VH-VL binders against o58714. Designs and how they scored, part 34

Target 1, 254 residues: o58714
Amino acid sequence: MRVDLNSDLGESFGRYKLGLDEEVMKYITSANVACGWHAGDPLVMRKTVRLAKENDVQVGAHPGYPDLMGFGRRYMKLTPEEARNYILYQVGALYAFAKAEGLELQHVKPHGALYNAMVKEEDLARAVIEGILDFDKDLILVTLSNSRVADIAEEMGLKVAHEVFADRAYNPDGTLVPRGRPGAVIEDKEEIAERVISMVKDGGIRAINGEWVDLKVDTICVHGDNPKAVEITSYIRKVLEEEGVKIVPMKEFI
Key: E = the ipSAE of ESMFold2; O = the ipSAE of OpenDDE; V2 = 0.75 times the mean of E and O plus 0.25 times the DockQ between their complexes.

## First folded at step 20 (VH-VL; framework fv_indenebart)

Design k65 (at its last fold request DockQ between E and O 0.88; V2 from the best seeds 0.81)
Fold by OpenDDE, fold request of step 22:
Structure k65 (fold): chain C 254 residues (1-254), chain A 121 residues (1-121), chain B 115 residues (1-115)
Amino acid sequence: as target 1 above (254 residues)
Amino acid sequence: EVQLLESGGGLVQPGGSLRLSCAASGFTFSDYAMHWVRQAPGKGLEWVSAISGRGGKTYYADSVKGRFTISRDNSKNTLYLQMNSLRAEDTAVYYCAKDLRYYPSGYFDYWGQGTTVTVSS
Amino acid sequence: QAVLTQPASLSASPGASASLTCTLRSGINVGTYEIYWYQQKPGSPPQYLLRYKSDSDKQQGSGVPSRFSGSKDASANAGILLISGLQSEDEADYYCMIWHDNAWVFGGGTKLTVL
């Protein structure tokens, strides 16, 4: 069994530092680098890509809505044309820095509200996928496990990595419980560890109402927002390795 | 071949304690959740407790919460049930059962033959 | 008040069909639950038969004859175990099981007699 660990990085902006990128980079295999819209800037993008290179971590674009003030977490109604071009622009932006540092892009993971909106809006999902295809058909799209987005991407000829979240509760339909709801976010390290093992070994988890949800597990989203998050990330990797799971970049098995 | 063998049953007075064991073989023990299920004489099945593969997650029936403790030693391929403050209504054949999954979430695909616990004054 | 209710007993003739019901208490929608079925013969531990969520989401135990099948009756809020072509060896106790409120819950069981 092989899995990838991914984390959202490069979300600092100007003189504002966000996250512990240097620390979490030691434990992940894929970095989702902000492309300067929801977060990040040109200097941060270069720095983050370089850091990934130094740690032998694969780099992917993390495009979001043009919503710096909302951190890309506010829904925006986009036309398909807008969505397609927004993705192309952002992926291109990160590509420039990756190329400059001698790296190739591995994947694309949409950020925040865009990520979630795609799961529910087929037209948006298709537009985003087209934007990716406009750039490079060999990139891997990271999206919610067993989502409609995954199906659409595969139909359109794009490789997909099914993403799971060990620290989030699931609805019966496989979507994530909104963060504001009780029990939506799991903070206990041991609970998260048990959940991630279940996801990997059992191919599923129990939803918040107790129903079993089948999941495909290619990549696990982990965090580096603070020291506690980094600790949990480290622990997740350790536990998975103890269970005989090989932690490798998604490109090795997708 | 999967085998589950319960032991530790016996006669105990109300308020007493007993520790059950279940020796497992024929599969990778730590990859699967384990369960205890009991059956009172002439009665139906009652789920008692569950534990995940590594033992980090446990569940209990309301009827035994605070009194029973499920645990496992994966190095010995053994499941345990520590029963304290035993009551007459705890009298039953106790089965250990293997879960289909690592997390206690699947059906019970293998069962032991059971061990008898009798709580009587 | 029981989460799952099963009739205590049921009788049917060899070759006939038997429908065993597992009724969920009011307020619990049968449509959202996977219903597991077990068979227990005298002097033996239970054996898994099958799981039924829906026609598109069901699983048959290994070695379990196809004459055993699961279904649901939404109007009755019940799971159903169907046994077709009853044989003498089908005489046993049958239990349904669901996951509810962070616990496995068994029905009271049905004693099936084959006349």
Scores: ipSAE 0.918, ipTM 0.952, lowest interface PAE 0.5, mean pLDDT 97
Fold by ESMFold2, look of step 20:
Structure k65 (fold): chain C 254 residues (1-254), chain A 121 residues (1-121), chain B 115 residues (1-115)
Amino acid sequence: as target 1 above (254 residues)
Amino acid sequence: EVQLLESGGGLVQPGGSLRLSCAASGFTFSDYAMHWVRQAPGKGLEWVSAISGRGGKTYYADSVKGRFTISRDNSKNTLYLQMNSLRAEDTAVYYCAKDLRYYPSGYFDYWGQGTTVTVSS
Amino acid sequence: QAVLTQPASLSASPGASASLTCTLRSGINVGTYEIYWYQQKPGSPPQYLLRYKSDSDKQQGSGVPSRFSGSKDASANAGILLISGLQSEDEADYYCMIWHDNAWVFGGGTKLTVL
């Protein structure tokens, strides 16, 4: 069985340093590089792409709302025209740095509130997908597993990778329990490992209320924002390998 | 051919201890959750405990919590149930059962023949 | 009140149908539960029959004849095991099971007699 491991990187901006990019890059197969709107800047973008190249990690754009102060985690109402062109702009910006390093882009993973809004708003999802297609029909969209967004992308001829989160509780309908709610975030390393193995081997997990949720698993979101997150990421990779799971970039099987 | 063979049953006094074993063969043991289910003489089925494929998650019926411990040794393809502080109501045939999934589910697709535990003074 | 209640016994003639009920206690709703069914013949361990949550979310156990089927009666708050075209070999104990409160819970079982 084959899965991709992805992480959000390139989140530093100006004088501010966020995340342990050099450390987490050793354990992942796909890097979601911030495009300068919710985080990142031209120097951080170039450095992050180069770091991915040095570690043989595939590069994708991580576009978000134009909300640096909120780190792209606050909902913003966009017209379809705005959403489409905001995506095209940000993908194009990251592509410039990928091309400068002799790399192609593999994927696009929307960031934060934009990612979550697409799950709920079909017009927004279509606009974002159109922006990706305007750039390159061969890019892979990363979105919530078994979501309506994934269905819309397939209908529109865009490749999709179904993403799962081993450290987040699910609702019975396959959506994520909002952060800040009791039980929404799983922090125990062994519990996270059990969940990721169930997702890969059983094709699902139990929701917060105990009901079974079916999940398609193409890529697993992992974190590198602090030393404990890097430790958990390393452990996830180790246990998946011990269970005979091949960890490879999504482009090899999507 | 999937085979499950329970052992370790016997006669024990109230307050005593027993350890049950279940030897597994014919499948990749660590890929599947395992269960213990018991049946008192002339009575219905009672689920006792479950364990995930790597042993990282366990579940217990309220009637046995704090007294029974489920475990597995994947290098020996063996499931265990450590039974402490035994009571007369623990008297039953104990079955081990294979789950169809890695994480405990309701699909008990193969069962052993059972081992008998009798708790009496 | 027990989580699951099944009638202790049921009798039916060969060739007829038997409808075995598994009633959830008040306060929990059958609509959100997967109902698992098990058969146990004398002297043997139980065998998995089928699971039913809805007509679009169900599973038949391997080798289980199609004359065994599951359904729900929402007004009775119950899962149903239907056995049509009864045969002598269907004489057995039948158990329903659900995941409830971090545990697997069996019903008390129904002894089906085929006369």
Scores: ipSAE 0.659, ipTM 0.850, lowest interface PAE 1.7, mean pLDDT 94
ESMFold2 (binder alone), look of step 20: mean pLDDT 95; pTM 0.958
OpenDDE, look of step 20: ipSAE 0.884; ipTM 0.931
ESMFold2, fold request of step 22: ipSAE 0.654, 0.623, 0.644; ipTM 0.846, 0.841, 0.844
ESMFold2 (binder alone), fold request of step 22: mean pLDDT 94, 94, 95; pTM 0.956, 0.954, 0.956
OpenDDE, fold request of step 22: ipSAE 0.917, 0.918; ipTM 0.952, 0.952

## First folded at step 21 (VH-VL; framework fv_indenebart)

Design k66 (at its last look DockQ between E and O 0.88; V2 from the best seeds 0.77)
Fold by OpenDDE, look of step 21:
Structure k66 (fold): chain C 254 residues (1-254), chain A 121 residues (1-121), chain B 115 residues (1-115)
Amino acid sequence: as target 1 above (254 residues)
Amino acid sequence: EVQLLESGGGLVQPGGSLRLSCAASGFTFSDYAMHWVRQAPGKGLEWVSSISGRGGKTYYADSVKGRFTISRDNSKNTLYLQMNSLRAEDTAVYYCAKDLRYYPSGYFDYWGQGTTVTVSS
Amino acid sequence: QAVLTQPASLSASPGASASLTCTLRSGINVGTYEIYWYQQKPGSPPQYLLRYKSDSDKQQGSGVPSRFSGSKDASANAGILLISGLQSEDEADYYCMIWHDNTWVFGGGTKLTVL
């Protein structure tokens, strides 16, 4: 059994530092690098890509809404044309740095509100996928496990990595429980680990209401926002390896 | 072939303790959650406790919370149930059962033959 | 009061059909639950029969005859085990089970007699 561990990185900008990229990079196999819109900047992108290279971590674009002030977490209504071109621009931006450092892009993972909006809006999903296809049809789209986005992407000829979240509660329909709701975010390290093992070995998880939810598990989103997050990520990797799960970049099995 | 063999049952006085064991074979023990289910004489099935594959998650019925402890030794392919402060109503055949999943979330696809616990003064 | 309620007994003739009900307590919507069914014969441990959540989400146990099937009655808020073409060997106790409130809950069981 193989899985990928991914983390959102390169979200610093200017003199502002966000996250512990250096630390978390040691434990992941795929880095989602901000492309300078919701976060990041050219220097951060270069630095993050280089860091990934040094740690043998695969690099993917992490495009978001042009919402620096909101960290890409505010919904924006985009036209299909806007969405398509926004993706192409951002992926291209990161590609330049990856290429400069001698790396190839592996995947694209939309960020924040864009990621979530795609799950709900098929037109947006298609537009984003078209943007990716405009750049490179061999890239892997990272999206919510068993989402409509995954289906659409496959229909459009794009490879998909089904993403799961270890520290988030699920609705019966496979969507994530919104942050802020009680029980939406799991903080206990042991609980997170058990959930991750369940997802990987069982192909599913219990929803917040107790219903079983089937999940495809290709990549697990982990965090490096703070020391505790890094600790949890490290622990997750350790536990998975102890359970005989091989942690490898998603391109090795997708 | 999956096999589950319970042991440790016996006669005990109220307030006493007993430790049940379930020896498992025929499958990768640590990949599956395990359960204890009991059945009082002439009565129905009652779930007692569950434990995840590596033992990091446990569940208990309200009737046994604080008194019973489920555990496992994956190196020995053995499931345990430590029963303390036993009561007359704990008298039952105790079955160990295998989950189809790692997390205690699936159906019980295999059952042992059970071991009898009798709590009586 | 019980989360799951089953009739204590049911009798039917060979070749007939039997419907065993598992009624969920008021306030618990049967539509959201996977209902598991087990068969237990005298002197033996229970055996898994099938799981039913919906017509599109159901599972038959290995080796379980197709004459065993699951369904739900929303109006009665109940799970149903249907046994068609009853055989003498079907005489047994049948238990339903659900996961509720972080607990596995069994029904009281139904003794099925094949006359």
Scores: ipSAE 0.838, ipTM 0.916, lowest interface PAE 0.6, mean pLDDT 96
Fold by ESMFold2, look of step 21:
Parts: C-alpha cells; structure tokens; sequence
Structure k66 (fold): chain C 254 residues (1-254), chain A 121 residues (1-121), chain B 115 residues (1-115)
C-alpha cells in the first residue's frame, strides 16, 4: 500500500509567523503552499518552495478565496469566470517561484471554504478544474475522497488524489463534520493513529453516527501549526511505516 | 487455515478472577481485530469485548465494563480476557472470534470452540 | 425495551421459505444499520452468514448458499433473513447483530425448526 502525506504550509505573511513549516516539512511528501490570497506573500512563497526543495518534498499550489482577514474560511459567491481565473492566477503565481527554484508543480489543493464549496457546488468545481487545466493538464487535484468533485475531475481529464483526514469525524455521506460540533475534531494521537490505519488497511472509517464510510486513500492531510500538531504528524508517519505502508509523493502512483 | 483455541476456563467463586487466552494461527494476527462473545447455558449470544489489530482501541459491553480487560500480545499471536470481580451471571461458554478488518467490525468470520467459565457457590 | 427483538421460534416445512425478523427498538432506524446474521447449530460455535445494509451494500459469508439472503422492512423497522428452499440442515438458532452506541448487540435469537 502507498500513500502521500500532505500539509498546508507557507501561511505566514508580512510580519506574522504562522505554523512550524521547517519542522513539519521533515515528515511530509507534499506541500500545499499558500498563494498569497488567503495567506502567504511573495517572500514566504519563495522561502516555502525552497524549504520543500531542501527536504525533497513535492510542491503544489494551495489557492483560496481572496480573504486574508478570514484566512479563506468564509464562503464567497463566485461566477464560473471568476473561479476559473482566480485559480489560474494563484497557480501561476506559485509556479513562478517553483520555476525560479528549478522545480515543477505536482498538484493543486484548494483551501478552506473553497475546498468545501466545491463539494457542494458542481458548477464551481468545474470552473476550478478548468482553471487548473488551463494551466497544466498534468497537475493533480487534491479533493475530498470519493466526492463528486473527484468524479467531475476524472470526467474532465484531470488527475485526482483522494484525500482523507484522520483527525476529523465524518458524516455518513463522506463529508466532514463541521468544526465546532462536539466530536468533530479528534485530538488524541493514539485515536488518530487507529483511524489512519483503518483508513489505509480497511479502506474506510466509521462515521460519527456509526455507519461505515468507504474511503479511497491517496493522500492523508497532516498538520504543522503548533508543536502538538507536529508531534501527531510525526507519530502518524511512524505508525504507517510500522504497518508496512510506503509513504511517497502522490505523483509516483497517481 | 485459520485456527483459534481458547483456554483458561474453569470453576471460580464469586468475586474471583480468571484469565482467558485465545491462541491464533493461520493468519497475520496483528492485521485483524479480535472479539470475545459469551453464551450462558441455554441462552443466546452476548458480545463481551473487541480489540483492534494493534490493540490501540478497545470496546466493552456495559455488563463487563470496569471488570474485564481485553488485551493481545501480537508477538505470541494470543488474545486475552482478564476477568475480575466475577459474578454468577458471568457463567458462560466464552468464544474467541476473528474479524475480517483491522478495526472492529461485524464480520466475526472465524470462531473458536469456546472455553467454559463457571462462577458458583 | 431491548435494542433488537427476534421471535423466539419459527417453524417451516422443507422446501418452503422462512422469513426471520430482527426488529430494532423505537428511536433507532434500521435504514442506517448494517445487519449481521449468524447461524448456530447445537453443540457448535456460531457461523457468520451474511451482512445486509442495502441491495448495493451487502456481503455473503464464505461458503454460505445463495438461498440465504438479507433484506429490510422499513415500515416494520426490521432486518430480515430469508432462507429459501429450506433443508433439514437449516434447523438452527439464528441471531442478528448490529453496532450501536459503541457496542455490538445481538438479538435474542430465533430457533428455526424444519418439520
């Protein structure tokens, strides 16, 4: 069995430092680098791409809504033309820094409210996918496992990596339980480890209501925003290796 | 060929303790969840406890919670049930069962022949 | 009120069909449950038969004949085990099981007699 580990990085901007990028970079295979709209700025983008290069981590764009104040977590209604070009702009901006470092982009993972809105809105999903295809048909879209977005991307000829979250509760329909609800976020590292092993070995997880949810597992989202998150990420990697799971970048098997 | 062999049953007084074992062979033991299910004389089946493949997650029936402890030693391919504060109601045949999944599921696909626990006097 | 209720006994003739019910208590809905079925013959451990959640989400136990099948009756809030073409060897106790409140729960069992 092979899986990718991905994390959101490059989210510092201006005088503000967010996250422990240098620490988490040691444990992941794919970096989702903020593109300057929800977080990040040109200096942070360049530094984060360089850090990924130094750690042999693949680079992808992490585009979001133009919502720095809300960290891209507030829904914004977009026309298809807006969505398509917002994606093209942000992917292109990150690509400039990847090219400057002699790298290619592996993937695109939409951020926050955009990621979640695509699951609900098929026209938005199509527009985002068109923006990616306008840039480079060989990029991999990272999206919620077994979602309609994944099906749409496949129909449109875009490669897809199915993403799972070991630290989040699932609804029976395969969507994530919203943050803030009781039980939505799992914080205990042993429980997270048991969940990630089930996702990989059993191909699924038990939803919050007890129903089984089938999951396709290409990439596992991990975190680096504080020391505990880095510890959990390190532990997830260790446990997967102990179970004989190969941790490699998604491009090697997608 | 999957084999499960329970042992450790016997006669014990109320309030006593007993440890059951289930020796497993014919499969990669740590890849699969395991279960204990009991059946009192002349009665139906009652699930007792379950454990994930590496032992990191356990579940217990309300009737045994706080008194029984499920565990496994994957280096010895052995499942255990430590039973403390035994009661007459715990008198039963205790079956060991293998799951098809790593995380406890309802696929109790292979069962042992059981070991008898009698709590009396 | 038990979580699962099964009739204590059922009789049917050889060659006929038997429909064994497993009723969930009020307050929980059979539609969201995977229903597991087990057979137990006298002096033997139980044997897994099948799991049913829906026609597109079901599983037959290894070596279990296709004449054993699962279904649900939503109006009765029940899982159903259907045994068609009854044979004398089908005489046994039958248990349903579900996952509820982080526990596995068995029904009380139905003794099927083939006369």
Amino acid sequence: as target 1 above (254 residues)
Amino acid sequence: EVQLLESGGGLVQPGGSLRLSCAASGFTFSDYAMHWVRQAPGKGLEWVSSISGRGGKTYYADSVKGRFTISRDNSKNTLYLQMNSLRAEDTAVYYCAKDLRYYPSGYFDYWGQGTTVTVSS
Amino acid sequence: QAVLTQPASLSASPGASASLTCTLRSGINVGTYEIYWYQQKPGSPPQYLLRYKSDSDKQQGSGVPSRFSGSKDASANAGILLISGLQSEDEADYYCMIWHDNTWVFGGGTKLTVL
Scores: ipSAE 0.640, ipTM 0.843, lowest interface PAE 1.8, mean pLDDT 94
ESMFold2 (binder alone), look of step 21: mean pLDDT 94; pTM 0.950

Design k67 (at its last look DockQ between E and O 0.91; V2 from the best seeds 0.79)
Fold by OpenDDE, look of step 21:
Structure k67 (fold): chain C 254 residues (1-254), chain A 121 residues (1-121), chain B 115 residues (1-115)
Amino acid sequence: as target 1 above (254 residues)
Amino acid sequence: EVQLLESGGGLVQPGGSLRLSCAASGFTFSDYAMHWVRQAPGKGLEWVSSISGRGGKTYYADSVKGRFTISRDNSKNTLYLQMNSLRAEDTAVYYCAKDLRYYPSGYFDYWGQGTTVTVSS
Amino acid sequence: QAVLTQPASLSASPGASASLTCTLRSGINVGTYEIYWYQQKPGSPPQYLLRYKSDSDKQQGSGVPSRFSGSKDASANAGILLISGLQSEDEADYYCMIWHDNSWVFGGGTKLTVL
């Protein structure tokens, strides 16, 4: 059994530092690097890509809405043309730095509100996928496990990595419980670990209401926002390895 | 072949303690949640407790919370049920059952033959 | 009030069909639950029969005859175990089970007699 661990990185901006990228990089196999719109800047992108290289971590683009002030977490109504070109631009931007550092892009993971909006809006999903395809059809799209986005991507000829979240509660339909709701975010590392093992070994998880939800598990989203998050990530990796799960980049099995 | 063998049952006085064991074989023990289910004489099935594959998650019926402790030793392929403060109503055949999943979330696909616990003064 | 209620007993003739009901307590919507069914014969531990959530989401136990099937009655807020073409060997106790409020909950069981 193989899984990938991914984390959103490179989200610092200018003199503002966000996250513990250096620390979390040690535990993940795939880095989602901000492309300078919701977060990040050219220097941060270069630095993050280099860091990934040093740690033998695969790099993917983490495009978001042009919403620096909102950290890409505010919904924006985009035309398909906008979405497609926004993705192409951002992926291209990161690609330049990856190439400069001698790395190839592995995947694309949309960020924040864009990630979520795609799950609900097929037209947006298609437009984003088209943007990816315009750049490189061999990239892997990271999206919510068993989402319509995954189906659309596959239909359009794009490889997909089904993503699950270690510290989030699920709705019966496989979507994530909004963060503001009670029980939406799991904080206990033991609980998180048990849930992750369940997702990986059982191919599913119990929803917040107790219903079982089937999940495809290719990559697990983990965090490095703070020391506690890094600790949890480290623990998750340890537990998975103890359970005989091989942690490898998603490109090795997708 | 999956096999579950319960042991440790017996006669105990109210307020007493007893430790049940379930020896498992024929499958990777740590990959599956395990359960205890009991059945009082002439009565129906009652779930008692569940434990995840590595033991990090446990569940208990309200009727046994605070008194019973489920645990496992994966190195010995053994499930345990520590029963304290036993009551007359705890009298039952106790079955260990295997979950189809790591997390206590699936059906009980294999059952032991059970061990009898009798709580009586 | 019990979360799951089953009739204490049911009788049917060989070759006939039997419908065993598992009624959920008021306020609990049967539509959202996976209902598991077990068969228990005298002197033996229970055996898993099948799981039913919906027509598109159901599972038959290994070796369980196709004459055993699950369904739901929304109007009655109940799960149903259907046994078609009853055989003498079908005489047993049958239990339904759900996961509710972080607990496995069994029904009281139905004793099925094949006349």
Scores: ipSAE 0.847, ipTM 0.920, lowest interface PAE 0.6, mean pLDDT 96
Fold by ESMFold2, look of step 21:
Structure k67 (fold): chain C 254 residues (1-254), chain A 121 residues (1-121), chain B 115 residues (1-115)
Amino acid sequence: as target 1 above (254 residues)
Amino acid sequence: EVQLLESGGGLVQPGGSLRLSCAASGFTFSDYAMHWVRQAPGKGLEWVSSISGRGGKTYYADSVKGRFTISRDNSKNTLYLQMNSLRAEDTAVYYCAKDLRYYPSGYFDYWGQGTTVTVSS
Amino acid sequence: QAVLTQPASLSASPGASASLTCTLRSGINVGTYEIYWYQQKPGSPPQYLLRYKSDSDKQQGSGVPSRFSGSKDASANAGILLISGLQSEDEADYYCMIWHDNSWVFGGGTKLTVL
């Protein structure tokens, strides 16, 4: 059995610092590096790519809505042409720093409200996928496991890594329960460990209503926002290794 | 070949305690959830408790909460049910069952022969 | 009110079909539930038969013949176990089971008699 572990990084901006990137980088195989629109700036981007290189972590673009003040978590209506070119621009911008460090990009994971909007809006999903394909057809799209987005990407010839979240409750249809609803976020590390092992070994999880949701598991989203998040990430890696799961970058099996 | 062998049943007075064991073989024990299900004489099946493969998640029927404790020792391939404060209504054959999944699911795909618990004065 | 209700008994002739119902109580909807079915012959532990959620989401137990099948009747709020081509060895108790409110819940069981 094998999985990738991914985390959102490079989310500082200017003199503001967010997250414990140096600590979480020790436990992951894929870094989703903010591209300067929802977070990150040229100095943060270069530093984060270098940190990934130093830790032998694969680099991917983490493009989002142009919404720094909202951290890309507020929905923005985009035309398909806007969405396509916003993705191309942001992937290209991160690629410049990867190239400067002698690296290639492995993947693209859309950020925040954009990620979630793609699950609901097929025209948006197609436009985002087109933007990725405009840049490089060999990139891997990271998207919600068993989503319609994953199907569309596959139809359009883009490689897909199915992403799961051990710390989030699921709806029966495989979407995530919105943050802020009771039970939406799981914070207990032992409960998170039980869930991640179920996802990997059973290929699924119980939804918030008790219904079983089938999940394809290529990559697991983990966090490094604060010391507790790093502790949970470290624990997830530890329990997966104890259960005989190989933790390798998604490029090695996608 | 999967085998589940329950033991530890017997006659006990109300308020007493018993510990049931279920010895497992023929599969990787820690990969699968386990269950206890009971059946009173002449009655239907009643689920008692479930435990995940590493033991980190447990579930109990309301009728046994606070009195029964499910546990497992994966180094010994053994499932346990500690039964305290026993009542007459706990009289039943107790079955150990193997899940097909790591996390408790409804796939109770293999059952032991059962062990009999009788609670009477 | 019991979460699951099954008729206590059902009789059918060899070679005929039997439909065993598992009715969910008012307030919960069969459409969202996986229905598990078990067979128990006298003196033996139960045996898993099959699980049914929908025609595209179902599972047959190992070695269980295809004449055993699951379905749902939404208007009756019930899961159904259909046994076609009844044989004398099908005489047994049959239980349905669901996951509800962090508990596995069995129905009361139906004694199927093959006359």
Scores: ipSAE 0.652, ipTM 0.848, lowest interface PAE 1.8, mean pLDDT 94
ESMFold2 (binder alone), look of step 21: mean pLDDT 94; pTM 0.950

